# VHH binders against q96fz2: the designs that were tried, part 213

Target 1, 269 residues: q96fz2
Amino acid sequence: CGRTSCHLPRDVLTRACAYQDRRGQQRLPEWRDPDKYCPSYNKSPQSNSPVLLSRLHFEKDADSSERIIAPMRWGLVPSWFKESDPSKLQFNTTNCRSDTVMEKRSFKVPLGKGRRCVVLADGFYEWQRCQGTNQRQPYFIYFPQIKTEKSGSIGAADSPENWEKVWDNWRLLTMAGIFDCWEPPEGGDVLYSYTIITVDSCKGLSDIHHRMPAILDGEEAVSKWLDFGEVSTQEALKLIHPTENITFHAVSSVVNNSRNNTPECLAPV
Below, E stands for the ipSAE of ESMFold2; O stands for the ipSAE of OpenDDE; V2 stands for 0.75 times the mean of E and O plus 0.25 times the DockQ between their complexes.

## First folded at step 12 (VHH)

Design U41 (framework vhh_8pnl_2; at its last look DockQ between E and O 0.27; V2 from the best seeds 0.00; counts 0 for: unsure alone 61.5 < 65)
Fold by ESMFold2-Fast, scan of step 12:
Structure U41 (fold): chain B 269 residues (1-269), chain A 120 residues (1-120)
Amino acid sequence: as target 1 above (269 residues)
Amino acid sequence: QGQLVESGGGLVQPGGSLRLSCADAGSTFTDYDMGWYRQAPGKERELVARIYIGGTTKYADFVKGRFTISRDNAKSTLYLQMNSLKPEDTAMYYCAKPYRWSGSTPFDYWGQGTRVTVSA
């Protein structure tokens, strides 16, 4: 997973993240650094994306089931990184393989500290290899969406007008992430950065790409992944597996260039 | 509804210029795709120009090359620079926050409009 869309305005995004805490109280997540949120149809690594994490990471006695929403840099910079420029990190931390997460120091250490987050997106993009040509076909991949006028999920065959209507009630893609906190050696603000955990593709996506992000399907899975105060690392890792509850449609090559940031990036073709 | 405030309309002769402004007092301006629409008497509202959150612009064929849409995110203000104005540009001009690329769908955030009249 190397490219996402997260274009909802801040207020719409916040409402889409409505949740219940452990005591059944309805809540909206509280923002940290809201000015760093930059909506985009075409987000690449090193850009900021909104993530959910437990309030307990910021307040010593907070209820671990309460949620903060914060922009974090995509591409985990380990807390032990000693150079002054995080872009100089020699290895790619955009994704973290589920099968080796406990073997790699960069991920094992923050995971042991409970630094689990849920990465939010409208959906993600993958490029299907087309044999016989040098062309790759991009696809936009997202949770099935409920139609407002008809029972059932929205699909690629739906008109552009139906696609416009769905954004107000869009079900955000919720991907399992690990984050870390890095303090610049020369001073300055703490950098929060994350990686997306990846798994083998489900059967439905296997013709598009061999890997997929670890998707947390539903509020129970999201709550358990975030709640590091009550859910151990071992129990949380049981949530990391492929899901078949996913849909997709082909999109224009406009998305190929990460500088293109228009609705054409995710529109069906 | 009342959070978008258009200004800059007026009476101008053919070939003249006007700059329309739209100030957003109540919302997170920088997060929205923005557009200018217009409505002439007895006609439906039509898209004139749109600017996306990434800065890319789209123009109706009838204004392309004459009008320029721009935004100032620090001031939460949308602009429409109108050059080489023609009598057929006479309309009420509306600022909109559709957060959609196009369509006739009603939007929650429309301004009250500013009138542009192009006549000798």
Scores: ipSAE 0.195, ipTM 0.607, lowest interface PAE 4.4, mean pLDDT 85
Fold by ESMFold2, look of step 13:
Structure U41 (fold): chain B 269 residues (1-269), chain A 120 residues (1-120)
Amino acid sequence: as target 1 above (269 residues)
Amino acid sequence: QGQLVESGGGLVQPGGSLRLSCADAGSTFTDYDMGWYRQAPGKERELVARIYIGGTTKYADFVKGRFTISRDNAKSTLYLQMNSLKPEDTAMYYCAKPYRWSGSTPFDYWGQGTRVTVSA
């Protein structure tokens, strides 16, 4: 998993992340660094994307079931990294394989500190290898969505609801991630960065690609992954598995160039 | 609180030009795909133009080539430059945000409109 779409406006995104805390209270996640959110139809590693994490990471007395939303850098920079420039990291931390997560220092250390996050996206892109050619077919992959009803009356056809209603109340893809906090050696703000945990693909995706992100399907899974105050690392890792609750469609090669930020990137072909 | 306010409408002769503006008081203007719509007397509202967050644009067939949608993110303002105006362009013009969520209201995504009249 190396490309996503996360294009919704931050206020729409925030409302899509409405949740209930442990006490049953309806809440919206509180933003940290909202100005770093950069919506795009075509997000790549080293860009910022929003993640959810427990408020307890920021406030010692906080209810660990309460959520913060913050943009973080995609590509985990370990806390022990010594260079001044994160792009000089000599190994790829875009993804973290679930079968080796407890063997890799870059991932097991922050995981042991409870640094679990939920990575948000509209969906992700994956490229299918075509047998006998060098051609790769990109697909956009996402949760199944509730169909919207079309407008059906005079005056209603003039409404903003005619504007590609597929995004109304879009169910965001929720992927399991690990984050770390890096203090630049020459000073400056702490860098928050994340990796996406991967698993073997489900049967539905296996013809596209052999790996998929670990998807947290439903609020119970999301809550347990985030709540490092109440859910141990061992228990949280039981949430990490493939899911068949996924859908996809082929897209044009416009998405191949990560500089193309256009709805054409995810449009069906 | 995002409030959209259109301006720049008026009376113009056929072949003339107008520039419509839509100011957004909200802090999230730069996040939004945006659009212009119009409603002529006795007609339904219809899409005129869209501009997406990445800068690409889309125009209705009837106005393509005569109108240009643009945005100034620093001023949180959406524009529609309207050239070669025809009497058929007479309408109330609205700017809009496209996305809906549970609990949204019309005030969250429509402006009040600005009137354009092209007299024969």
Scores: ipSAE 0.575, ipTM 0.818, lowest interface PAE 2.0, mean pLDDT 88
Fold by OpenDDE, look of step 13:
Structure U41 (fold): chain B 269 residues (1-269), chain A 120 residues (1-120)
Amino acid sequence: as target 1 above (269 residues)
Amino acid sequence: QGQLVESGGGLVQPGGSLRLSCADAGSTFTDYDMGWYRQAPGKERELVARIYIGGTTKYADFVKGRFTISRDNAKSTLYLQMNSLKPEDTAMYYCAKPYRWSGSTPFDYWGQGTRVTVSA
């Protein structure tokens, strides 16, 4: 996964992340560093994206079922990194393979500390190789959306004309992530950064791409992944597997350029 | 959502210029696409210009390079520089943004408007 969309405004995004705590009380996640949020139809590594994480990461004795929403840098910068510039990291931390998560220190250590997060997105992009050509067809991949009275059928069969109506009550894609905290050697603010855990693609997506983000489907999965106070690493990792509960549609080549940030990026062609 | 307040309208001669401003009192100005609409007497409201969250702009066909939409995120203000104004540009101009989805048109949140009159 090297490209996502996350364009909803902060208020809409917050409401979309409504949840129940362990007491059954309805809550909205509180923002940390909301000014770092930059909505975009075309998010690339090194950009900031909103993630959910347990409140317990910030507040001692907090209820670990409470959630915070925070923009973090895509591309995990390990806490042990000694260079002053995160861009000098010599290995790719955009993704973490589920099968090797425990083998790589950069992911194992923060995971062992309970630094689990849920990366939020409208969806993610993948490119299908066209047989016999050097051309790649981009696809936007996301959760199936519930039909609203206003939007009719929402999904892969949506027309461009109806696409503008589909964002009411959009179900966000929830991807499993690991984050770390890096203190710059020269001082300054602590950098929060994340990696997206990837798995082998489900059958439905296999023709498009062989890998997919580990998607946490449903409130229980999201809650368990976030609640590092009550859910062990071993139990949490059981949540990491391919899901068939996705849909997708072809999009234009506009998304190929990371500088393009318009609705055309995710609109069906 | 914060109130949109337009200003800068007035009476101008053909060929003249105006700069419209729209102040957004909300804290989430940068989260939304913004646009200018206009409504002439007896006509339907129409999109004049749109600026996306990424800064890309789109103009109606009748603009023909005469107008420029811009935004100052630090000031939470939207602008429309209008040059080479024509009598046909006489209308109430509205600042607008989407209520929920930034890519949707028409926008469904509007200011009170500012009147532009182009007359000799």
Scores: ipSAE 0.792, ipTM 0.892, lowest interface PAE 0.5, mean pLDDT 92
ESMFold2 (binder alone), look of step 13: mean pLDDT 76; pTM 0.767

Design U42 (framework vhh_8pnl_2)
Fold by ESMFold2-Fast, scan of step 12:
Structure U42 (fold): chain B 269 residues (1-269), chain A 120 residues (1-120)
Amino acid sequence: as target 1 above (269 residues)
Amino acid sequence: QGQLVESGGGLVQPGGSLRLSCADAGSTFGDYDMGWYRQAPGKERELVARIYIGGTTKYADFVKGRFTISRDNAKSTLYLQMNSLKPEDTAMYYCAKPYRWSGSTPFDYWGQGTRVTVSA
C-alpha cells in the first residue's frame, strides 16, 4: 500500500470516527494539530495522514481506550535515527511486512512501546499488471458501504450534490499501523511518523495485487489494536491478517500522478 | 490563535536563581510539545530546553544540571527553573510551540520574550 485517498473535511472525518470507550460511553476522538490535516484524493508516502492512537500516548494516566486523532507523516522515521534529514533514510518504511515485523529493529522497538495506530483513509489504490502491456490498471479499494438510493453508492454519484451524500456516511478504511517519535538531533519539533502493516492479499484482491494493508475490520479490532494499555503486542498481532470484507472498482489513470488531487482519482471508469 | 506570554525575567547576580513562566491562552496547551529558546545580544536564537507532551525533557549542554523545564497542563503554563545563573545566560528568553504541526517544521509560534540579565 503506497497510495490512499483521505479527502473528507475535518468535521465529517471526526464524526466518521465516533466510537465507544471501555465504559461504553459514546465519544469523538480529540484532534491533535488539526491544522496539519490536508485532505486529498491522492496521498503518497511522505505526506501526512490522519491516524487514531490511544490518548495514553499523550497524557499520563489517561484511559487507554480513549482516542486521539492526529496527522502523522507516512514513512516511519525510527526514534534512533541519527541523521539530520529523515528523507535520507536508506530503507523504505512506507510499509511493514507482518511476517518480519518482530525481526526489524525499526518496527519491533516502537511496537514494543505500544506505538500502535490506526491509519484512516477513504480507501487505497493498487495498480494491476495487465498482460501484454507496461501500463497498469489502477483500482480504488475500500470497505463495502451501506447503500441507500443515491446516498451511499459511489457508482451512483453522477452530480456534485449526490457526491456530497456519498461521503456523509462513508465507512472509513481502518488500517493497522505502527508509529514512532523522532527528535531531530539539531533541534525542531518531534516528528510523528507511521508505517502501514501489510499482509498477503485475500482471494478477492489477489488478481489486483499480491499484498494488501492489514485492515482492522470493525470496532472490536480497532479498539484492541489501539489499546496498548490492556492488549499486549502478542495479542494485538493476532488481529493482523488478510480480510475478504473489501470491495473495489477500476479508476482512471488520472490517479497515477500523485500531484492530481480531484474526485476523478477515485471515480469509477 | 492564542497568545504565549512570558514572565519572571529580571536582574540577578551570578549564582542566583530565576523561575520563568509562560502562559498559553490557547485551550490546546496539553497537545503541544513546548520549548524555551534564548537570544543573547549579538547572537542567534538557540534552544535551551524542550518538554514533550508525555513529560520527557531535553536540555542544551550549556544548561544541563542547572535548568529544569516543567509544564502544568491544567494551568496551561510552561516553566523554566534557572539555578546557578552565569553571565553567559544573559539573554531574552522566549516560550515557543508549533502553531501548525508539520512534522519536521521548527517552532513557529513565539511569545514576546522575557529579559534575563546576570550581572553584579
Scores: ipSAE 0.000, ipTM 0.115, lowest interface PAE 18.3, mean pLDDT 82

Design U43 (framework vhh_8pnl_2)
Fold by ESMFold2-Fast, scan of step 12:
Structure U43 (fold): chain B 269 residues (1-269), chain A 120 residues (1-120)
Amino acid sequence: as target 1 above (269 residues)
Amino acid sequence: QGQLVESGGGLVQPGGSLRLSCADAGSTFDDYDMGWYRQAPGKERELVARIYIGGTTKYADFVKGRFTISRDNAKSTLYLQMNSLKPEDTAMYYCAKPYRWSGSTPFDYWGQGTRVTVSA
C-alpha cells in the first residue's frame, strides 16, 4: 500500500470516527494539530494522513481506550535517525511486513513502546500488472459501504453521481500502523511518522496485487490495536491478518500522477 | 493525576543566576511536552520556554541566549537555568504540561509557581 484517498472534510472525518470508550461512553476523537490535515483523493508517501492513537500517549493517567486523532507523516522516521533531513532516509518505511515486524529494529522498538496507530483512509489504490503491456490498471479498494437508506449495503458503485452521495455516511478504511517520534538534531518540532503493516493479499484481491494492508475490521479490532495500556504487543499482533471484507472497482489512470487530486481519481470507469 | 511542584525561586541581583526545578510526582513524565511560563504583576501569563517529548526546545525571544530548558526523565524533573537575570524577569514562574495538544495549544495542568525577584 503506497497510495490512499482521504478526502473528507475535517468535521465529516471526525464524525466518521465516533466510538465508545471502555466505559461505554460515546465519544469523538480529540484533534491534535488539526490544521495539518489536508484532504486529498490521492495521498502518497511523505504526505500527512490522519491516524487514531490512544490518549495515553499524550496524557498521564488517561483512559487508554480514549482516542486522539492526529496528522502524521507517511513513512516512519526511526527515533535513532541522525541526519537533519528525514527525506534522506535510505530505506523505505512506507510499509512494514507483518512477518518481519519483530525482526526489524526500526519497527520492533516503537512497537515495544506501544506506538500503535490506526491509519484512516477512504480507501487505498493498487495497480494491477497486465501481461503483454507496460500499462497497469489502477483499482480503488475500500470497505463495503452501508446504504444511506434503511436497508442493505453498498458494494461497488459504477457512476460518479452515486459516489458523491455516499460520503456523508462513509465507513472509513482502518489500517494497522506503527508510529515513531523523531527529534530533529538541530532543533524544531518533533516529527510523528507512521508505517502501514502489510500482509499477504486475500483471495478477493489476489488478482490485483499480492500484498494488502493489515485491515482492522470493526470497532473491536480497532479498540484492541489502539489500547496499548491493556493489550500487549503479542495480543495486538493477533489482529494482523488478511481480511476478505473488502471491495473494489477499476479507476481512471488520472490517479497515476500523485499530483492529481480530484474526484476522478476514485470514480469508477 | 500527580502534582507539579516548582522550586528554586528567590531574590537575586541583576546579572545573577537561578536554576528552577519542577518535580512531576507520580506521572509518566517522558510522555509529556513540558513548559515554563511566567506572570509578572498586572500581566498575563506568557510562555518562557518549552521542551517537547523528543527533547527539542522553543524559547521566547526575550530569554533566548540567557535561559536553558532541560529535562531529566529518570528523575521526572524539568529544569530552567536562568542566567544574566534582569529586573524585567521578576515574576512568578510556573511549570506546565498539556492536557490535549502540543505546540501553540494551551497547557491545562499547572504547578503552584515559584517566585523570582531580580533587584538590588
Scores: ipSAE 0.000, ipTM 0.144, lowest interface PAE 16.0, mean pLDDT 82

Design U44 (framework vhh_8pnl_2)
Fold by ESMFold2-Fast, scan of step 12:
Structure U44 (fold): chain B 269 residues (1-269), chain A 120 residues (1-120)
Amino acid sequence: as target 1 above (269 residues)
Amino acid sequence: QGQLVESGGGLVQPGGSLRLSCADAGSTFNDYDMGWYRQAPGKERELVARIYIGGTTKYADFVKGRFTISRDNAKSTLYLQMNSLKPEDTAMYYCAKPYRWSGSTPFDYWGQGTRVTVSA
């Protein structure tokens, strides 16, 4: 997973993240650094994306079931990184394989500190290799969306001209992530950065790509992944597996260039 | 009173220029794709230009080459530079801050409008 869409305006995104805390109270996540949120139809590594994480990461005695939403850099910079420029990190931390997460120092250390987050997106993009041509077919991959009279329905057969209408009640994709905090050695603001955990592709996606992000399907899975105060690393990792509850459609090559940032990037072809 | 306030309209002769502004008093300007719509007397409201959060722009065919949409995120202000104005451009111009782009679907936020009249 190396390309996503997360284009909802901040107020719409916040409402899409409504949740219940441990006491059963309806809540909206509280923003940190909201001005750093940059919605886009075409987000690549090193850009910021919104993530959900437990309030307990910021407040010592907070209820660990309460949620913060914060923009974080895509591409985990380990807390031990010694260079001044994080873009000079020698290894790629865009994704973290589920089968080796406990073996890699860059991921094992923050995971041991409870630094689990849920990465938010409209959906993600993958490029299918096409035999007989030197072309790859991009696909937009997302949760199945419920048909409503006010928003219209979305499905694999939706026409491009109707795509811009579907955002009223969009169900955001919720991907399991690990984050870390890096303090610049020369001083400056702490950098929060994340990686997306990846698993083997499900049957439904196997013809498009061999890997997929670890998707947390539903509020129970999201709550358990975030709640590092009550859910151990061992228990949380049981949530990391492929899901079949996913849909997709082919999109145009406009998405190939990460500088293209328009609805055409995710519209069906 | 709405969040969006348009200004800059007025009376101008054919071939003249006007610069419209739309100030957003809210905190979400940088998050929204923004647009300008217009409504001439007796006609439906129509899209004139849009600018996406990444800076990409789109224009209606009837204004291509004459109008330029731009945004200043530091000032939370949207602009429409209108050149080579024609009598057919006479309309009320509206600023829009939608999360949906559909001619048949209302926007989340609309301004009160600013009037542009092109006549001798």
Scores: ipSAE 0.026, ipTM 0.507, lowest interface PAE 7.6, mean pLDDT 86

Design U45 (framework vhh_8pnl_2)
Fold by ESMFold2-Fast, scan of step 12:
Structure U45 (fold): chain B 269 residues (1-269), chain A 120 residues (1-120)
Amino acid sequence: as target 1 above (269 residues)
Amino acid sequence: QGQLVESGGGLVQPGGSLRLSCADAGRTFSDYDMGWYRQAPGKERELVARIYIGGTTKYADFVKGRFTISRDNAKSTLYLQMNSLKPEDTAMYYCAKPYRWSGSTPFDYWGQGTRVTVSA
């Protein structure tokens, strides 16, 4: 997973992340640096994306089931990285393979510190190889959506005006991530950055791409992944597996250029 | 639950030294930045020194070369070694734990402070 859509306005995104804490209290996640959130239909590595993480990461004695939402850089910069420019990191940390996560220092160390996060997106993009050509067919991949009078589905939308209604109750894709904190050697603000854990594709996606993000399907899985105060690394890793509860549709080549940031990027062809 | 607890302040002559300590029983001490602030009577609270997660340090210009901030992650304790103290260093010194990032609120956890007086 190397391209996503996360275009919801901040207020809509916040409401889409409504949850219950351990005591059953209904809550909205508390924002960190909300002004750094930049909605886009076409997000690439090194851009910021919103993630959920436990409040206990920031506040001593916080209830570990309470959630913060924060923009983080896509592309994990390990805390031990000593060069001045994080874009100079020799390793690609956009994704983290589930089968080697405990073997790679860049991921094992933050995972051992409980630095688990849930990466939010409308959905993600993958490019299917077409036979007999170098051309690739892009697909937008997302959770099945509950059809309502107000929201509808993207795949059923007939016009741009109808797309506004599909987002009101959109079920965000929730991907398992690992984050770390890096200090610039010359000083400056601490950089928070994340990687998306990847697994083998499910049967439904195998014809599109051989890998997929580790998707946390439902609030129980999301809660357990985030709650590093109560759920150990070993227990949390049991949540990391392919899922079949996913849908997709083909999109136009407009999405190929990461500079294109319009609804056409995810509209069905 | 629990706040930061400062100690080590006192009365000292100009040119003397003091070592301040800040104890934190929190589970995440090693994962966050820590800092020392001070507030003299009638003045705003100001940053003295900060130590980042990876051990990088920053100092206010008025203490450079005289003060050293350090941390002991095994003991969950922050230190400020103050050398060559001047009357201008007289203030209440506060330990600061990282604040919530959301909103415009200041630091979430401040200690009660420890008083440092440098007399002639």
Scores: ipSAE 0.000, ipTM 0.127, lowest interface PAE 17.4, mean pLDDT 82

Design U46 (framework vhh_8pnl_2)
Fold by ESMFold2-Fast, scan of step 12:
Structure U46 (fold): chain B 269 residues (1-269), chain A 120 residues (1-120)
Amino acid sequence: as target 1 above (269 residues)
Amino acid sequence: QGQLVESGGGLVQPGGSLRLSCADAGGTFSDYDMGWYRQAPGKERELVARIYIGGTTKYADFVKGRFTISRDNAKSTLYLQMNSLKPEDTAMYYCAKPYRWSGSTPFDYWGQGTRVTVSA
């Protein structure tokens, strides 16, 4: 997973993340650094994306089931990184393979500290190889969405105008992430950065791409992944597996250039 | 009251220019795609121009080359520069955020409008 859409305005995004704490109380996540949130139809690594994480990461005695929402840099910078410029990191931390997460120091150390987060997106993009040509077909991949008037999911057959209106009740994609905190050696603000855990693709996506992000399907999975105060690393890792509860449609090559940032990037072709 | 406030309308002669402004007091201006709509006497409200969060613009065919939409995120203000005005541009002009909210009407995200009259 190397490209996402997360275009909802901050207030809409916050409402889309409504949740219940351990006591069953309805809540909205509390923002950290809300001014750093930059909505986009076409987000690439090194940009900021909103993530959910437990309030207990910031407050010693907080209820670990309460949630913070914060923009974090996509591309994990390990806490042990010694150089002054994070862009000088010699290896790619955009994704973290589920099968090697406990073998890689960059990931196992923050995971051991409970630094689990849920990465939020409208959906993600993947490029399918086309037979007989070097061209690749991009697809937008997302949770099934309900169309009330048609008693069914919105899909590829729907017009671009209908896609502009669907965002009111959009179910955000919730991907399992690991984050870390890096303190610049020359001083300055702590950098929070994340990686998306990846798994083998499900049967439904196997014709598009061989890998997919680890998707946390539903509030119970999201709550358990975030709650590092009550859920151990070993128990949380049981949530990391492919899911079939996804849908997709082909999109225009406009999305190929990460500088293009319009609804055309995710509209059905 | 609503958070969008339009200004800059007035009476001009054909071929003249006007610059409309829309101030957003809601604090999330930079997060929204923004647009200008108009409603001429006896007609339905129609899209004039839209500017997306990434800066890309879209124009109705009847204003292409004459109108320019722009935004100033630091001032939370949307603009519409109108050049080469024609009598058929006479309308009430509305600033709008796209319809985003389940159960909300588009009118909840509309300003009160500013009147543009192009006289012979």
Scores: ipSAE 0.014, ipTM 0.481, lowest interface PAE 8.1, mean pLDDT 85

Design U47 (framework vhh_8pnl_2)
Fold by ESMFold2-Fast, scan of step 12:
Structure U47 (fold): chain B 269 residues (1-269), chain A 120 residues (1-120)
Amino acid sequence: as target 1 above (269 residues)
Amino acid sequence: QGQLVESGGGLVQPGGSLRLSCADAGLTFSDYDMGWYRQAPGKERELVARIYIGGTTKYADFVKGRFTISRDNAKSTLYLQMNSLKPEDTAMYYCAKPYRWSGSTPFDYWGQGTRVTVSA
């Protein structure tokens, strides 16, 4: 997973993340650094994306079921990284394979500290290799959306105009991530950065790409992944597997250039 | 988030220019796609120009080459520079803040409008 859409305005995004804490109280996540949130139809690695994480990471005595929403850099910078410029990191940490997460120091260490997060997106993009050509067909991949009388069923047959009607009630894609905290050697603000855990693609996506992000389908899975105060690393990792509850449609090549930031990027072709 | 307030309309002769402004008091102006719509007497509202959060712009065919939409996120202000104005451009101009679009009519936040009259 190397390209996402996360275009909802901050207030709409916050409402889309409404949740219940352990006591059953309805809550909205509290923002950290809200001014660093940059909505886009076409987000690439090294940009910031909104992430949910437990409030306990920031407040020693907080209820671990309470959630913070914060923009984090896509591309995990390990806490042990010694250079002054994170872009100098020699290996790609955009994604983390589920099968080797406990073997790679960059991921095992923060995971052991409970640094689990949920990466938010409208959906993600993948490029299908086309037999007999060097061209690739991009697809937008997202959770099935709730049907309404106005929007109807959302899919490949729907017009771009019908797609524009669905955002008020959009179910955000919730991907399992690992984050770390890096302190610049010269001083300055702590950098929070994340990686998306990847798994083998489900049957429904196998013709598009061989890998997919580890999707946390539903509030129970999201809650357990975030709650590092009550849920051990071993138990949390049981949530990491392919998901069949996913849909997609082909999109225009406009999305290929990460500088294009318009609804055309995710509209059905 | 905040109230949208349009300004800059007025009476101008054919071939003249006007610059419309739309101020948003909200904290999250930079998060929204923004647009200008217009409604002439006895006509439906129609999209004039749109600017997306990434800065990409789109124009209706009837204003291409004459109008320029722009935004200043630091000032939370949307602009429409109108050049080579024609009598057919006479309308009430509305600022819109739609995070979703439904054809030619946004259903999110509208301003009160600013009147543009192009006549001899």
Scores: ipSAE 0.044, ipTM 0.524, lowest interface PAE 6.7, mean pLDDT 85

